# VHH binders against F-box/kelch-repeat protein At2g24250, part 57

Target 1, 374 residues: F-box/kelch-repeat protein At2g24250, of Arabidopsis thaliana (Mouse-ear cress) (q9zuh0)
Amino acid sequence: MAMKKKISTSSIMPDWSQLPEELLHIISTHLEDHYFDAVHARSVCRSWRSTFPFPSSLLRQSYSLPAFPLESKDLCCTLEKVPLFLFRVLTPPDAADASSEYFLGGLGQDKSNDHVELPSPLQCSVKVNVPGTEPILMNMLDCQIIPLGHKYRLMIGCNPEEYSAAFLPLNEQGGGGEFVALLDCTDLFLVLRSTEMRWIRLEKPSTASCKELFTFRGRFYATFFNGDTFVIDPSSLEATPLTPHIDSNFLVPSGNEELFLVKTDFLRCRVSRLDEEAAEWVEVSDLGDRVLFLGGHLGNFYCSAKELPHGCGLTGDSILFTVGSRNVTYPYKYGVHTNKRKAEDNINCWRSSRENRVLFRNRYDPVLSFRVER
Short names: E, the ipSAE of ESMFold2; O, the ipSAE of OpenDDE; V2, 0.75 times the mean of E and O plus 0.25 times the DockQ between their complexes.

## First folded at step 24 (VHH; framework vhh_8fcz_2)

Design j8 (from l2 with D31E; at its last look DockQ between E and O 0.76; V2 from the best seeds 0.00; counts 0 for: pae E 2.2 > 2)
Fold by ESMFold2, look of step 24:
Structure j8 (fold): chain B 374 residues (1-374), chain A 124 residues (1-124)
Amino acid sequence: as target 1 above (374 residues)
Amino acid sequence: QVQLVESGGGLVQPGGSLRLSCAASGFTFDEYKMNWVRQPPGKGLEWVSAISGSGGRTYYADSVEGRFTIIRDNDKKMVYLQMTSLKTEDTAVYYCARVTKYSLWSGTRYFDPEGQGTQVTVSS
């Protein structure tokens, strides 16, 4: 670090809390989108905490909504955007066991304006609520942290609701701050356009319960437990069926770049990417550095294994199914057995690794908690 | 080239039975939910039945529930409609189709009828 090389040697170890504010400002302007470095910097002392604001990407954003039409209109209705992260607890280098603890869930800062000063290590901590136990307070300095995107939750009054929600900001001309929100309620979809600020009741395009609701490339996607999948245009609110129609499907967006389809009966698995120009799914032979997480309460997503050290138990080209009632499972390695020159002629797209056990501690809201035993 | 060819229609008396067939080609058949729709004389299209891609789930309009059975054979790329206890109200041209669009406003399904349909006439 440049600041480290400029620090005076007037003591055995420099007191970073004595750094001049103008130098702290220079440091803060050179932080790129390393929002957890900013959280770490806030734990040094009060001077650093005041200079490095809590990153806006970690704050929960709320959108005020009109009164919810299926319940009393006496209560406030808001939609919260909750950022999601994968936390890997750092294991001491001399530990006898090669296991890794993981937590996957949302993170945010309370804005209670509490003036109580806490010791620096506690200010860099996350409360992890595991149902049926006391909350666990995790120090962020003891974790590797990987951003995974966000989820939306509906709030009626101060209480979260378990309705699924998708939120689509509109980038069209003249529309800064415009959006469309789509909610999955029991027997209906509810839609709200920011240009109208009125809830509209819509028919669902399937008789089954909605399984997943998300956005990709400016459109909504809805999947259903009977295998129905639809692409929904945010302007017309017309739905177009998306194939295949198979009960055991998972759709995984990779930002706006790719949409993956995982087709499985849990004994066999095939992954395809959407080719929008050809209007078809193209089978892929590998996932690269991706680790897919499928079927959990937080939805389907992936992370890059490039950010994980060798030997941590999660590797690229892998699929972890987070659905089901069993507490023990395995990540599944995805790949092919074929001559490189003839890969398309003899594809084996599925293998079980079974070398790394996954033990779930919690699969229910608010956090997915598991341990990987190597 | 997508093709759907309906057959098996005819003239039957009330209470009679017929089995309609639909041969499909030009697409990955087992990846699509298949539907039967019908057009009664002088009326618009009316949804009759649907079957999931695997064939594990079937759906019926209230007017035909308990009398009609939809079946698919993914190996032969066929969908069938077994009709029993036929009524004069069942008189229509029957099409097999895929849904191409769904209006969330009205609940209207839009179908892709590629074939000529097959006439079913129920008359005493």
Scores: ipSAE 0.448, ipTM 0.777, lowest interface PAE 2.2, mean pLDDT 73
Fold by OpenDDE, look of step 24:
Structure j8 (fold): chain B 374 residues (1-374), chain A 124 residues (1-124)
Amino acid sequence: as target 1 above (374 residues)
Amino acid sequence: QVQLVESGGGLVQPGGSLRLSCAASGFTFDEYKMNWVRQPPGKGLEWVSAISGSGGRTYYADSVEGRFTIIRDNDKKMVYLQMTSLKTEDTAVYYCARVTKYSLWSGTRYFDPEGQGTQVTVSS
């Protein structure tokens, strides 16, 4: 009985740093349209970094706007289109405590570092830009990049202060399309129309601070910390209150497909989608492959569960609500039965899961950072 | 059809008190922020007070802050305005209303529907 020695093929990961330069050049030409792969390639080693250019499409696009009138000074004004990403730090497969860490932010290139040799593992890092904090060097070898969409920011002044803004193109046809930009200031809105190219003061429809400005299907949406929500017509600049009026609600656009309303009391959530034809909110029990991220300083976001790795702890049809001030996260699933809750509780709602696998980390306040336990 | 019916107005002396009531029907009452507005003689409409759908948040114009209290009963579909320390300048027709639109240009609030209102007269 010959004991077949199980040759444990230790899958020795090949040293990719040893690839010939000629081959790297060939690969580089094929990655021109694969932006994330290019980022990963740049993170392999110094030679790869030199061969693979940083994808410009992942950088912030900037648009010069007319000067912003502030305190009798005309300040330079730049509109930035900021692509947002969820970064998942990969844990080695052999790590007993397989947890995944997530960071919300943008990608950037540190030009100053192109010539500076950084110690390991930073030499394989990319600059991650998180609003309100210093850029972070993150090793992309052990990082998965998940696109979350984009937001607009208005940069004002030489030491640029960032303002929340919404940008709405009106005519996409012909390369120089009409647009409307809406800026949130402390006490008022400012609007810039492409046809006028001047900032005009507007009144806010609420006395509370604006929580979020975003666009959905050709309209502006504004949420406020007091629960006020408005849809704003970009042409007339008329704001219509959205119902229901509740103290704690969140609006989450899913691209141009659906707008969700999430009502929460922290223990449970109700989710509705906007039916524009009926002009009503329709309650939903399913988000499909969508994961909603709520409560962050960057606003509300969604991602597809398909973009998440298997076993990461986040699955489709989920809501993650973060309360930064309390350093608490709330994951919600529909129809989750908690043994402790009286039979009388309407099971037809989104409830916090029995096992909270999400740990909020405030390491980079105000950056959204969390760990998901397996 | 949306209906708002105001009541409780009357003649009162300066320093006196009145309680206004508004009965609402024809819409999901608890989903709407409710407002009291008033129209003084020879003047336009001015906003007085508002209360959130749940009743958890209240808002007041500076001119009535500390004197007026807005409350609502969602079960009865009622909104109330308790007025105290009434002044002659509080003389107006009072309306309960929903805000239907804001003009960001002018800051003007549009209200719907406008009921018959209730007359409040403060006079010595």
Scores: ipSAE 0.691, ipTM 0.884, lowest interface PAE 0.4, mean pLDDT 80
ESMFold2 (binder alone), look of step 24: mean pLDDT 81; pTM 0.816

